# Ledger of designs, part 12: VHH binders against Probable 2-keto-3-deoxyxylonate dehydratase (xacE)

Target 1, 289 residues: Probable 2-keto-3-deoxyxylonate dehydratase (xacE), of Haloferax volcanii (d4gp28)
Amino acid sequence: MHYHQLAVSGERRLTASRDSTTYDLTSADADLRTFGDLARVASIARTSVDRLAAELTEDADVVDDAFVDRHATVPVDAEEIWAAGVTYQISEQAREEESSMPDMYFDVYDADRPEVFFKATPSRTVEPGDAIGVRGDSEWDVPEPELGIVLRRGEIVGYTVGNDVSSRSIEGENPLYLPQAKVYDRCCSIGPCVVTPEDVEDPHELEMSMTIERDGEVIYDDATNTSEMVRSCDELVSYFTRHNTVPELAVILTGTSLVPEQPFDLQEGDHVDITIEGIGTLSNSVTTV

## First folded at step 3 (VHH)

Design s37 (framework vhh_nb_b201)
Fold by ESMFold2-Fast, scan of step 3:
Structure s37 (fold): chain B 289 residues (1-289), chain A 121 residues (1-121)
Amino acid sequence: as target 1 above (289 residues)
Amino acid sequence: QVQLQESGGGLVQAGGSLRLSCAASGFTFSSYAMGWYRQAPGKEREFVATITRGGSTYYADSVKGRFTISRDNAKNTVYLQMNSLKPEDTAVYYCAAEDYLRYYPSAYDYWGQGTQVTVSS
């Protein structure tokens, strides 16, 4: 199933979509207002999220997709969003010309330990349809489309689309500036929904695409497949959770090979659409922060 | 639109010096790491030196202490000062510009046409 979290006239509501019908689960049980609520109850009842949702659909109101799109917020209340880098296959030419790449990139690509870093809190995370941020002190910014892994207490409960918005100019100055390049106001977006593992049988066989529009013209259009990830979702989760205190709900963004090259820079007024097969499209405008 | 133009190559005797220049246009120069590569006849292209956006420099072991890379962002130019030249330094020298991403896949985005350096014994 596809789960959306909504804000309607000051109230939070959880919807579930199956067989082309969308159900307002909160209408069936007023205590189920977030994906986290549903996941918690499923855990206590020792059942799957989808089985619990299916039981609730008999008593739930049906809503239109237009209603969901109008009221959609972040699909999960992740206390922490983390991200991974250098996770996708590099080209054969780039590999053969490895001396043209920074030593740190090459070392991480071949290492047992992946790059995993803290990305965002809820206060820095932008909902679908709202504006992602570029730093006012940054000279070069890019969107980074990524598969997001949704975790409850360190266990995979679903997947989403994410955008690891980044300042390439700040990152390029010094590796110690990575946190400032990655963590700032409106630096991250997730959505449009959470999809459970039942609907994503293999997270490593999904088409991922991104388009960027400026002044009504498409200035970027490219695609990749998560099959090109050389790091598994389980591996990234393992490195995040080991020797760490994990929150109740977290998201890990899994990296990307889709990053626009210069002279592209992300600008105020741009529109970014990221689509992952079986999940949906995460759409955001761009503002300066 | 993007162009890298090398100059300053030529013939020099062993122990001599040359300064190569690379003029860049068509992109935001200050946002790129700049590098020099060389290719000798019958050999593969090899790394010589790079200078990051922040001014940090890295050199191949074969040229360390003899070559110095520098940049002038106001002139969109990168330089390679080559001292104590050896016959083994004979090669076509290429200027390259890359999107510097320490943790992301990156290769040099743009290459110049090259400039010949010949060191006689």
Scores: ipSAE 0.000, ipTM 0.132, lowest interface PAE 18.8, mean pLDDT 85

Design s38 (framework vhh_nb_b201)
Fold by ESMFold2-Fast, scan of step 3:
Structure s38 (fold): chain B 289 residues (1-289), chain A 121 residues (1-121)
Amino acid sequence: as target 1 above (289 residues)
Amino acid sequence: QVQLQESGGGLVQAGGSLRLSCAASGFTFSSYAMGWYRQAPGKEREFVATITRGGSTYYADSVKGRFTISRDNAKNTVYLQMNSLKPEDTAVYYCAAEGYLTWYPKEYDYWGQGTQVTVSS
């Protein structure tokens, strides 16, 4: 199932979509208002999220897709969003060209320890349809389309689409500036929904694409497949959870190979669409922060 | 002032060996990847080998198994050991210091003046 979190007239509502029908689960039980609520109850009942949702659909009101799209917010209340980098395959030709790759990229690509870093709090995370941010002190900015892993207490409960918006110019100044290049106001977006593992048979076999529009024209259009990930979702989760205190709900963004090269830069007024097979499209405008 | 100074080039017979050295100054050597590039007469400059900050090495297919890149951080020097040399290896060899991110301004990459290697048949 696809789960959306909505904000409607000051109320939070949780919907579930199955077989082209969308159900307002909050209409069946007023205490179920977030994906976290549903996941908690499923855990206590020792059942799957989808099985619990299916029982609730019997008493739930049906809503149309336009209602969901109009009221959609972040699909999960992640206390922390983390991200991974250098997770996608490097070709032998790219390795031979050497000067086209960051030197630290090769070290991390070949290492046992992956690049995993803190990305965002809820206060820095932008909902579908709202504006992602580029830093006013940055000279070169890019969107980074990524598969997101949704975790409850360190266990995978679903997947979503994410955007690891980044300042490449600040990152390029010094490795110690990575936190400032990655963590700032409106630096991250997730959505449009959470899809459970039952609907994503293999998270490493999903097409992922991104388009960027400026002044009504498409200026970027490219695609990849999560099959190019050389780091598994389980491996990234393992490195995040080991020797750490994990929050009740978290998201890990898994990296990407789709990073526009110079002379592209992300600008105020741009529009970014990221699509992952079986999940949906995460859409955001761009503003300067 | 950043400076890269190559040495060790010369004339050698096919099947012979040469060791190139590149002495670096004016920057924190251990923070840079170091590489070797070459340019034959009338050709574009091409990649030969690189060694990352962590010591990982990568080679062009044309030199793999014959050339070995290494570094000595105590001496701020990178080396290219060239074995089983072929006439096709004849070129000016350039040392390069490569910045952290290749998409940052190109001035982060530093180049030496080059050293001539000539392999006779």
Scores: ipSAE 0.000, ipTM 0.162, lowest interface PAE 16.3, mean pLDDT 86

Design s39 (from q6d with F101S; framework vhh_nb_b201)
Fold by ESMFold2-Fast, scan of step 3:
Structure s39 (fold): chain B 289 residues (1-289), chain A 123 residues (1-123)
Amino acid sequence: as target 1 above (289 residues)
Amino acid sequence: QVQLQESGGGLVQAGGSLRLSCAASGFTFSSYAMGWYRQAPGKEREFVATITRGGSTYYADSVKGRFTISRDNAKNTVYLQMNSLKPEDTAVYYCAAEGYSTYYSKDSAYDYWGQGTQVTVSS
């Protein structure tokens, strides 16, 4: 099932979609307004999220897809979003174009310890259909389409699509500027929904594509497969959770190989669509922050 | 100190009724979801019923229509009314509380469990 979180007239609602029908689960149980609420009850009842949702659909109202699109927010209230880098098969050519220190990337690629970093709080996370940000002090910016792992108390409960929006120019000035290149207002987007592990048979065999449109013209169109990840989802979760205090809900963005090469630069007014097989399309416009 | 204390267990004939109580202390009871679980000898602990902080209830298929979970926030107590008891309901019944914390460490307990109360249903 695909789970969406909605904001309707100041109220939060949780929907579940199956076989082209969307159910308002909150109409069946007013205590279930977020994906986190559903995941909590499923955990307490020692059942799967999908089994509990299926039971609730018997008493739930049906809603139109257009209604979901109009009211959709982030699909999960992640207290923290973290991200991984250098997780896909490296092209030497691509890395030489992005970094003045290519050996640094190869060192991490071959190391036991992956690149894992803090990415966003809810205040920096953009919902589907809203505008992702490029820094006003940045000269070169890119979207980074990624599979997102949804965690409850450090355990995988689902997957989503994410965008690790980044300032390549600030990152390239000095390695110590990585946090400023990665963490800023509107620096991250997740959505459109959360899909449970039952509907994602293998997170390492998913097609991921991105298109970028400017002034009505497609200026970028490429695809990859999560099978190109040289780091497993379980490995990345392990590095995030070890020696750490984990939030109730978190998302880990797993990295990407879809790197628009120079002279591409993300601009205000661009439109970005990221699609992952079995999950859906995360769409955002672009604004300057 | 956080404590959950079950009471009301005992021996009852098939078709009879029992009411279990679980008194909670040491935490903000009204902010927790409360549940009942049971464990028969040689089996894993299984879910019986839960009540959310807002009062919504969920039951295992094996007890639907026979058991009713309820809570009294003024008394910090959760109850399990057990009707039409069957020999298969014989088990130690455990009360549990699951919090709504934002952060968890590997050393944090976010769930609390009572010591259990024995329910024996004779044929």
Scores: ipSAE 0.490, ipTM 0.802, lowest interface PAE 2.5, mean pLDDT 90

Design s40 (framework vhh_nb_b201)
Fold by ESMFold2-Fast, scan of step 3:
Order: C-alpha cells, then sequence, then structure tokens
Structure s40 (fold): chain B 289 residues (1-289), chain A 121 residues (1-121)
C-alpha cells in the first residue's frame, strides 16, 4: 500500500491507497493519524503494516485522489533525515579522466565505508507541493533525486522519494563546506507517500526519473535505475545505525546518478518532479532562502 | 553554446618558450576551474596544470617549475606559459573547463579542439 499523511483544517489524517482506491484510516480509528502510529501498532500486534491497514479499510471512508493531493504533507515524521553520496556507478571514462575529480571521491567510491551524512530536521524539510530552497549565497545549485529508506528504530519499514537539494558551488570550494552545501533552510523534500516493503519487490530495481520546468518549458528530463547503485540499502542502514543514537523514525536518502549537466543551475520559479517506479511523484517549486 | 578555443601553439627549439591561450564563451567563466591537458602521439591524454576559481594552481610533476597557468576573468581567458621546453613536451595541448562539482567530472567538463606544440631536439 501507499500511505499519505494529510493536514486538513489543522487535523492530521493518515490515508492508505490500494488498487486506485484511497481510504482515510483515521476515519476508522481516530488514534491512527500518522504513518508512525500505524507502524507502532503493527509492531506491537506482530503483524505487517499492510495487513493492519487492510483490516481498517473495511470501516474507513473513501477519499478522492484530488483531496489527498491538495492536503498532502510529509509522508512520515522523520526526526532526522540522513543522506548517502557516491553510491551510484561511476563510468570508466570518468575514472580515466582523474585530474578533474579529487582523489577523496574515488577513495570513498572504492572504500568499505560509504559517504553518509546528516541532511535535515523536520524544520528544514519541505512538503510535497511546497518550495524547496536554493541558498542566496550559492552560485550553482541542483536537485538530487533519490530513493529514500524509511526506518523505525533502525529497521526498514518503507520507501519514499526524496530530494537532496545541494549547493554544488559551496561544496566545490572546500570539502569542509559540505555541511553548509547540504544543510540549510528548505534543503530537503520527501514524499509523496511511504510504500511498504511488501509493495517494493526489490529496492535495487526501480526506475527513477526527474523533470525540471522553467517558464513552462521542460529544461531537464532524464532517468536512471536504482540497479546502478553500487551500495545496498542494507549497507547504508548499517552504517547509519552502528555506534549511533537511532531516532524512532528516520529517513536515509540513498544518492543519485541524475545530475543536471553544467551550465544548468536551479533557479527560483523552477518546478521539479521526481518519480520512482511503484512509489509516485514528488513535486516541488523552488524559492531562494 | 559552450566553446573553448586554444591558440599559441607551434614549433619551438628545446629550451625555448611558448604561451598558450584559451578563449572561453557560453558559460560563466569565473565559476569554472580551468585546466590544460596534453596528448602525445601513441599516449593517453595526461594532466598538465589547473587553476581553481579562487586562483590556486596545481601542476603535473613533469612540468613543475617550468610551466605557469594563469587566468584573466575579465577576458574569459586562461593561459599556459611554457618555459624550458623539452622534446618530451611535444603534444596536442587541450584546454578544459571544469565545473564546481568534481564528483562526476565527465558530466561537467568541456574541452577545446587542441593546439599542437612541437619541440625540436
Amino acid sequence: as target 1 above (289 residues)
Amino acid sequence: QVQLQESGGGLVQAGGSLRLSCAASGFTFSSYAMGWYRQAPGKEREFVATITRGGSTYYADSVKGRFTISRDNAKNTVYLQMNSLKPEDTAVYYCAAEGYFTRYPSAYDYWGQGTQVTVSS
């Protein structure tokens, strides 16, 4: 199933979608208002999230997709969002032209330890349909479309779409500026929903695409597949959770190979759509922060 | 449209000097690192020198102390001053514009057509 979190007149509601029908689970049980609530109850009951939701749909009100789209918020209340980089296959041509790439990136690509970094808190995370941010002091910015892993107490409970919005110019000035290049106001978006593992047969066999529109025209359109990841989801989760304090709910963004070529620069007024097979489309406008 | 045009190559005797120029257009020049690479007959293309956006310079060990890279952002031009030239410096010299992001270099690099440098023994 696909799970959305809604905000309707200040009230939080959880919906579940199955076979093109969307159910308001909160109408069946007023204590189930977030994906976290549903995941907690399923865990206590020793059942799957989807099985519990399926039982609740029998007593739930049906809502239309336009209502869900209009009221959708972040699909999970992740206390922390983390991200991974240098996780997708690097071409042989890029490796042979080493003079333009610092050794540290190739070192990480080939190393046992992956690049994993803190990305966002809820206060920095943008809802589907709202504006992602580009820094006012940045000269080159890009969206980074990524598969997101949803974790409860360090265990995979689902997947989502994410956008690891980044200042490439700040990153390119000095490796020590990576936190400022990656963590800022409106630097991250996740959505539109959470899909449980039962609905994702293999997280390493999903088509991922991105389009960017400027002034009503498509200026970027490309696709990749998560099969190009040289790091597994389990490996990234393992490095995040080991020797760390694991929050109740977290998301790890898994990196990307979809990188708009220079001279592309993300600008205020742009619209970004990121689609992952079997999950859905995360849509955001762009503003300067 | 991005374009890099090299000039200043030619024939020179061992111990001589040449100054290569690369005129850039179609992008924000001051936002790119600029580099010089060379390819000798039967060899792979190799790094020669780079100058970062901030003006820091890096050189291949084979040219350190003999070559100097510089840039003029007002003219959108990068230069390579080549002194004490040796026969082994004979190659086609290519100008490259390297974007800020260095994690996927082949996706962000632009190359000129090259200029021939021949150093007689």
Scores: ipSAE 0.015, ipTM 0.277, lowest interface PAE 7.9, mean pLDDT 88

Design t02 (framework vhh_6qgx_2)
Fold by ESMFold2-Fast, scan of step 3:
Structure t02 (fold): chain B 289 residues (1-289), chain A 122 residues (1-122)
Amino acid sequence: as target 1 above (289 residues)
Amino acid sequence: QVQLVESGGGLVQAGGSLRLSCAASGFTFSSYAMAWFRRAPGKEREFVAAITRSGGSTFYTDSVKGRFTISRDHAKNTVSLQMNSLRPEDTAVYYCAAEGYFTYYPSAYDYWGQGTRVTVSA
């Protein structure tokens, strides 16, 4: 099932979609308002999220897709969003070109330890349809479309689409500037929904595409497949959770090979759509922060 | 064509040891992560151990940590599983599997061996 979190007249609601029908699970049980609520109850009951949701649909109101799209927020309340880099073959080459220390990036690509870094808190994460940010002090910015892994207490409970918005110019100046290049106001977006593992046959066999529009014209349009990842989702989760404090809910963005070529630069007023097969499309406008 | 051929299975007493080997052919061995899965009678395949492409990282299911060791030899195109302190619950058919990346999910692996039987008696 596809799970959306909605904000309707100041109230949070959780919906579940299956076979073109969307159910308002909050109408079946007023205590279930977030994906985290549903995941917690499923865990306590020792059942799957989808099994619990299926039982709830028997008592749930049906809503239309236009209603869901209009009221959709972030699909999960991740306390922390983390990200991985240099996880696709082409990503290493692109990052190395912009780096002042190219050998570092090749070393990471060939190493067993992946690049994993902290990306965002809820205060830095924007919802579907809202504006992602580019830093006012940055000269080269890009969206980074990525498969997101949704975790509860370190265990995979679903997948989503994410955007690891980045200042490539700040990142390229010095490796020590990575946090400033990656973590800032409106630096991240996730959505539009969470899809459970039962409905994603293989997270490493998904088409991922991105389009960018400027002044009503498509200026970027490309696609890749998660099969190009040289790091597995399970591997990235293992490196994140080992020797770390694991929050109740987290998302890990898994990296990307979709690299707009220079002289492309993400600008205020652009519109970004990222689509992952079986999950959906994450759409955002762009603003300067 | 990709082929994975397991060997080294057999009957052993509890507390004993066995070394399983998997010989790989038909692909660039160094470009694939290698894993061992097992299937006990009447059960589904479960993850046992895996080793990354480079051989620098290994992953184990909790019940075998400290007892089993996975390793690989790029010169011989083999992956091995050293099984120490064997317990009756380790009785299963053990399968070698290959994928371009590590994963815990059997369904994600496209290349499988035929399996080798391990029986641990009390």
Scores: ipSAE 0.005, ipTM 0.419, lowest interface PAE 11.5, mean pLDDT 89

Design t03 (framework vhh_6qgx_2)
Fold by ESMFold2-Fast, scan of step 3:
Structure t03 (fold): chain B 289 residues (1-289), chain A 122 residues (1-122)
Amino acid sequence: as target 1 above (289 residues)
Amino acid sequence: QVQLVESGGGLVQAGGSLRLSCAASGFTFSSYAMAWFRRAPGKEREFVAAITRSGGSTFYTDSVKGRFTISRDHAKNTVSLQMNSLRPEDTAVYYCAAEGYFRYYPSAYDYWGQGTRVTVSA
């Protein structure tokens, strides 16, 4: 199933979609308002999220897709969003072209230890349909479309689409500027929903595409497949969780090969759509922060 | 008719050197990134070294960094791999490959040479 979190007249609601029907699970049980609530109950009951949701649909109200789209928020309340880099073979070339230290990036690609870094808090994370940010002090900015891994207490409970919005110019000036290049207001978006592992049979066999529109024209249109990841989802989760305090809910963005090359520069008023097979489309406009 | 022809392989003692060459024809050489891959006995094809279309950047797998040097000659349409301080684990068939942009994975390359064998004895 596809799970959406909604904000409706000051209330949080959780929906589940299967086939052509969307159910308001909060109408079946008022204590189930977030994906985290559902995942917690499923864990305690030692059942799957989808099995629990299927039982709840028997008593749930049906809502239309337009209602979900109007009220959708971030699909999971991740206390922390982390990200991985240099995980796709093509993306390493793009990163090195703007880097002052290309050998360092290749060393990470070939190493046992992957690049894993902190990306966002909820206050920096933009919901579907809202505006992602480009830094006012940045000269070159790009969206980075990525498969997101949804974790509860370090265990995979689902997947989503994410955007690791980045200042390539700040990143390219010095490796020590990576945190400022990656972490800022509106630097991240996740959505539109969470899908459970039962609906994503293999996270390394998914088509991922991105389109960018400017002034009503498509200025970027490309695709890749998660089969091109040289790092597994399990490996990235292992490096995030080892020797670390794991929050209740977290998301790890898994990297990308779809980074627009110069002279492209993400600008205010652009519209970005990222689609992952079996999950859906994450859409955002762009603003300067 | 795109052709890549490797030469320079052979048998060498550990600590020795070999220079591999790849002669390219049938395409605009300066428009392609060039790479060397190798396949060791019983293993899959792996990345060794690459040079961008401009020659401005070179890339190496960690196990050969500092020992191997890739270069290109636009006037002769050739890519070379200078292999120094060779080790028994460098024993493999070495392949030249061409692609519009540099890639690390073999499946991205449409143009391949036939390969040249390198054997490094202990």
Scores: ipSAE 0.000, ipTM 0.113, lowest interface PAE 17.7, mean pLDDT 86

Design t04 (framework vhh_6qgx_2)
Fold by ESMFold2-Fast, scan of step 3:
Structure t04 (fold): chain B 289 residues (1-289), chain A 122 residues (1-122)
Amino acid sequence: as target 1 above (289 residues)
Amino acid sequence: QVQLVESGGGLVQAGGSLRLSCAASGFTFSSYAMAWFRRAPGKEREFVAAISSSGGRTFYTDSVKGRFTISRDHAKNTVSLQMNSLRPEDTAVYYCAAEGYFTYYPSAYDYWGQGTRVTVSA
């Protein structure tokens, strides 16, 4: 199933979608308002999230998809969002053009330890339909479309779409500036929903695409497949959780091969759509922070 | 069409060595991670060793670490498994597998060979 978290007239609501029907699970039980609530109850009851949701649909109100789209918020209340980089295959052409890609990228690509870094808190994460940020002190900014892994207590409970918005110019100045290039106001978005592993049997066989529109014109349109990831989701989760304190709910963004090249620069007023097959489309406008 | 063809299996005494080879065709070999899996009589398929598309990264199951070495030759589109200090418990059918990303999970692999039999006598 697809799970959305909604904000309707000041109330949080959780919906579950299956086969073109969307159910308001909060109408079946007023204590189920977030994906985290559902995941916790399923764990206590020793059942799957989807089985519990299926039982609840028997008593739940049906809502239309337009209602869900209008009221959708972040699909999971992740206390921390982490991200991974240099996780997709590097082409022969890109290797030959090393001046456009630092040697350290190839070192990490070939190493046992992946690039894994802290990305966002809830205060820095924007919901679907809201504006992602570009830094006012940055000269080159890009969206980074990524498959997101949803974790409860370090275990995979689902997947979502994420955007690891980044300042490439600040990142390129010095490796020590990576935190400033990656972590800032409105630097991250996740959504539109969480899809359980039962609907995504293999997270490494998903089409991922991104379009960017400026003044009504498409200025970027490209696609990749998560099959090009050279790091597995389980490996990235392992490096995130080992020797670390794991929050109740977290998301790890898995990296991307879809990054617009210079002279592209993400600008205020742009609109970004990221689609992953089987999950959905994460849409955001752009503002300067 | 993608094909993976294993060779080099056979009967060997405990303490001996064998080198398995897998010839790959029908895809861009240098873009794929390669792995060896094995299935012992009466058991399910288990991971043995994997090598990244670049060859810069390898991973081994604990029971073969230090005894087996995985390598690849991009010019010949071949992945090899050098097996030293073989033990009776290494007796199995060995399978070559290919996937577009580095992984040690059997379910993730798209392409599989037919296997080559290795028997280690005590």
Scores: ipSAE 0.000, ipTM 0.120, lowest interface PAE 17.5, mean pLDDT 87

Design t05 (framework vhh_6qgx_2)
Fold by ESMFold2-Fast, scan of step 3:
Structure t05 (fold): chain B 289 residues (1-289), chain A 122 residues (1-122)
Amino acid sequence: as target 1 above (289 residues)
Amino acid sequence: QVQLVESGGGLVQAGGSLRLSCAASGFTFSSYAMAWFRRAPGKEREFVAAITRSGGSTFYTDSVKGRFTISRDHAKNTVSLQMNSLRPEDTAVYYCAAEGWFTYYPSAYDYWGQGTRVTVSA
């Protein structure tokens, strides 16, 4: 199933969708308002999230997709969002050219330890339909479309779409500036929903695409497949959880190969759509922070 | 054709050691992550240990951490599992598996051996 978290007249609601029908699970049980609530109850009941949701749909009100889209918020209340980089296949020609890839990127690509870093708190994460941020002191910014892994207590409970918005100019100044390049106001977006593992049979066989519009014109349109990842989701989760304090709910963004060619620069007023097969489309406008 | 052939299983007393080996053929060994899974009587197949393509990262289930060590030998196209301080609950059929990337899930692995039996007596 696809799970959305909504904000309706100051009230939080959780919906579940299957086979073109969307159910308001909060109408069946007023204590179930977030994906985290549902995941917690499923855990206590020793059942799957989807099985519990299916039982609740028998008593739930049906809502239309336009209602869900209008009221959608972040699909999970992740205390922490982390991200991975240099996770997609690099061509042999790109390695030979050494044109745009510093030695350290090839070192990480070939290394056992992946690039894994802290990305965002809830205060830095924007909901679907809201504006992602570019830093006012940044000269070159890009969206980074990524498959997101949803974790409860370090265990995979679902997947979502994410955007690891980044300042390439600040990152390029010095490796020590990576945190400032990656972590700032409105630096991250996740959504539109969480899809459970039952509906994502193989997270490494999903088409991922991104479209960027500026002044009503499409200026970027490209696609990749998560099969191009050279790091598994399980491997990234293992590196995040080992030797660390794991929050109740977290998201790990898994990296991307979709990078707009120079001289592209993400600008205020742009509109970004990221689609992952079987999950949905995460849409955001862009503002300066 | 891909083949994974396990060896080294047997009967051992609690506290003893065994070394399992898996010989791989029919594919580019260095392009695959290698893992060991086990199935005890009446239980589902469980993850035990894995090693990445390069051999630099290893993963273990909590119950075997510090007791078992996985390694690979590129020249021999083998992956090994050194099992120390064995316990009766380690009794199972042990399976070698290969996949292009590491994962904890048996269902994701492309290739499997037929298994080797390990019995640990009290």
Scores: ipSAE 0.000, ipTM 0.144, lowest interface PAE 18.3, mean pLDDT 87

Design t06 (framework vhh_6qgx_2)
Fold by ESMFold2-Fast, scan of step 3:
Structure t06 (fold): chain B 289 residues (1-289), chain A 122 residues (1-122)
Amino acid sequence: as target 1 above (289 residues)
Amino acid sequence: QVQLVESGGGLVQAGGSLRLSCAASGFTFSSYAMAWFRRAPGKEREFVAAITRSGGSTFYTDSVKGRFTISRDHAKNTVSLQMNSLRPEDTAVYYCAAEGYFTYWPSAYDYWGQGTRVTVSA
């Protein structure tokens, strides 16, 4: 099932979609208003999220897709969003070209320890349809389309689409500027929904595509497959959780091979669409922060 | 600080009924989900029933659905399990459990009672 979180007249609601029908789960149980609520209750009941949702659909109101689209917010309330880099073959090549220390990136690609870094809090994360940010002090910016792993207490409970928006110019000035290149206002988006593992047979066999439009014209259009990821989802989760205190809900963005090459520069007014097979399309406009 | 004390277990004949109660203290009872688990002789602990913090939703394992009813009373800080149409295979030690708050372990339940024994004879 696909799960959306909605904001309707100041009230939060959770929907579940299967096939062509979308159900308002909150109409069946007023305590179930977020994906986190549903995942928590499923864990408490020792059942799967999808099995619990299926039982709730028997008493839930049906809503149309236009209602969901109009009211959709971030699909999960992740207390922390983390990200991984140098996880696809092409991303290492791009980072080596941009880095002031190319040898450092080569070592990470073959190392046991992956690149994993803190990416965003809820205050820095924008919802589907809202504007992602580019820093006013940055000279070269790119979107980074990524499969997102949704975790509850360190366990995989679903997947989503994410955008690890980045300042390539700040990152390229010095490796110590990576946090400023990656973490800033509106630096991240996730959505449009969370899909449970039951509906994602293999997270390493998914087509991922991105299009970017400027002034009504498509200026970028490319695709990859998560099979090109040289790090497994389980491995990234393992490195995030080990020796760490994990929040109730987190998302890990898994990296990407789809990074537009120079002279591309993400600009205010651009529109970015990222699609992952079986999940959906995350759409955002762009603003300067 | 959290303490859960179960009561109401005993010996009953097949087809009979028992009501188990769990008295909770040391935490804000109304903020946490509660559950019942059981462990039959020689077997692992299994889920029986759960109730959300508001009491708005209840969940049951397939083998007890329609026969058992979980409920909670916020004024008394108790969770109860009404067991009807009892079967010999319901014989087990029944444990009250409270949803975790201070743990990052994957288990949803960090607080457990000592258990109350239920024996159902044919």
Scores: ipSAE 0.078, ipTM 0.563, lowest interface PAE 6.5, mean pLDDT 87

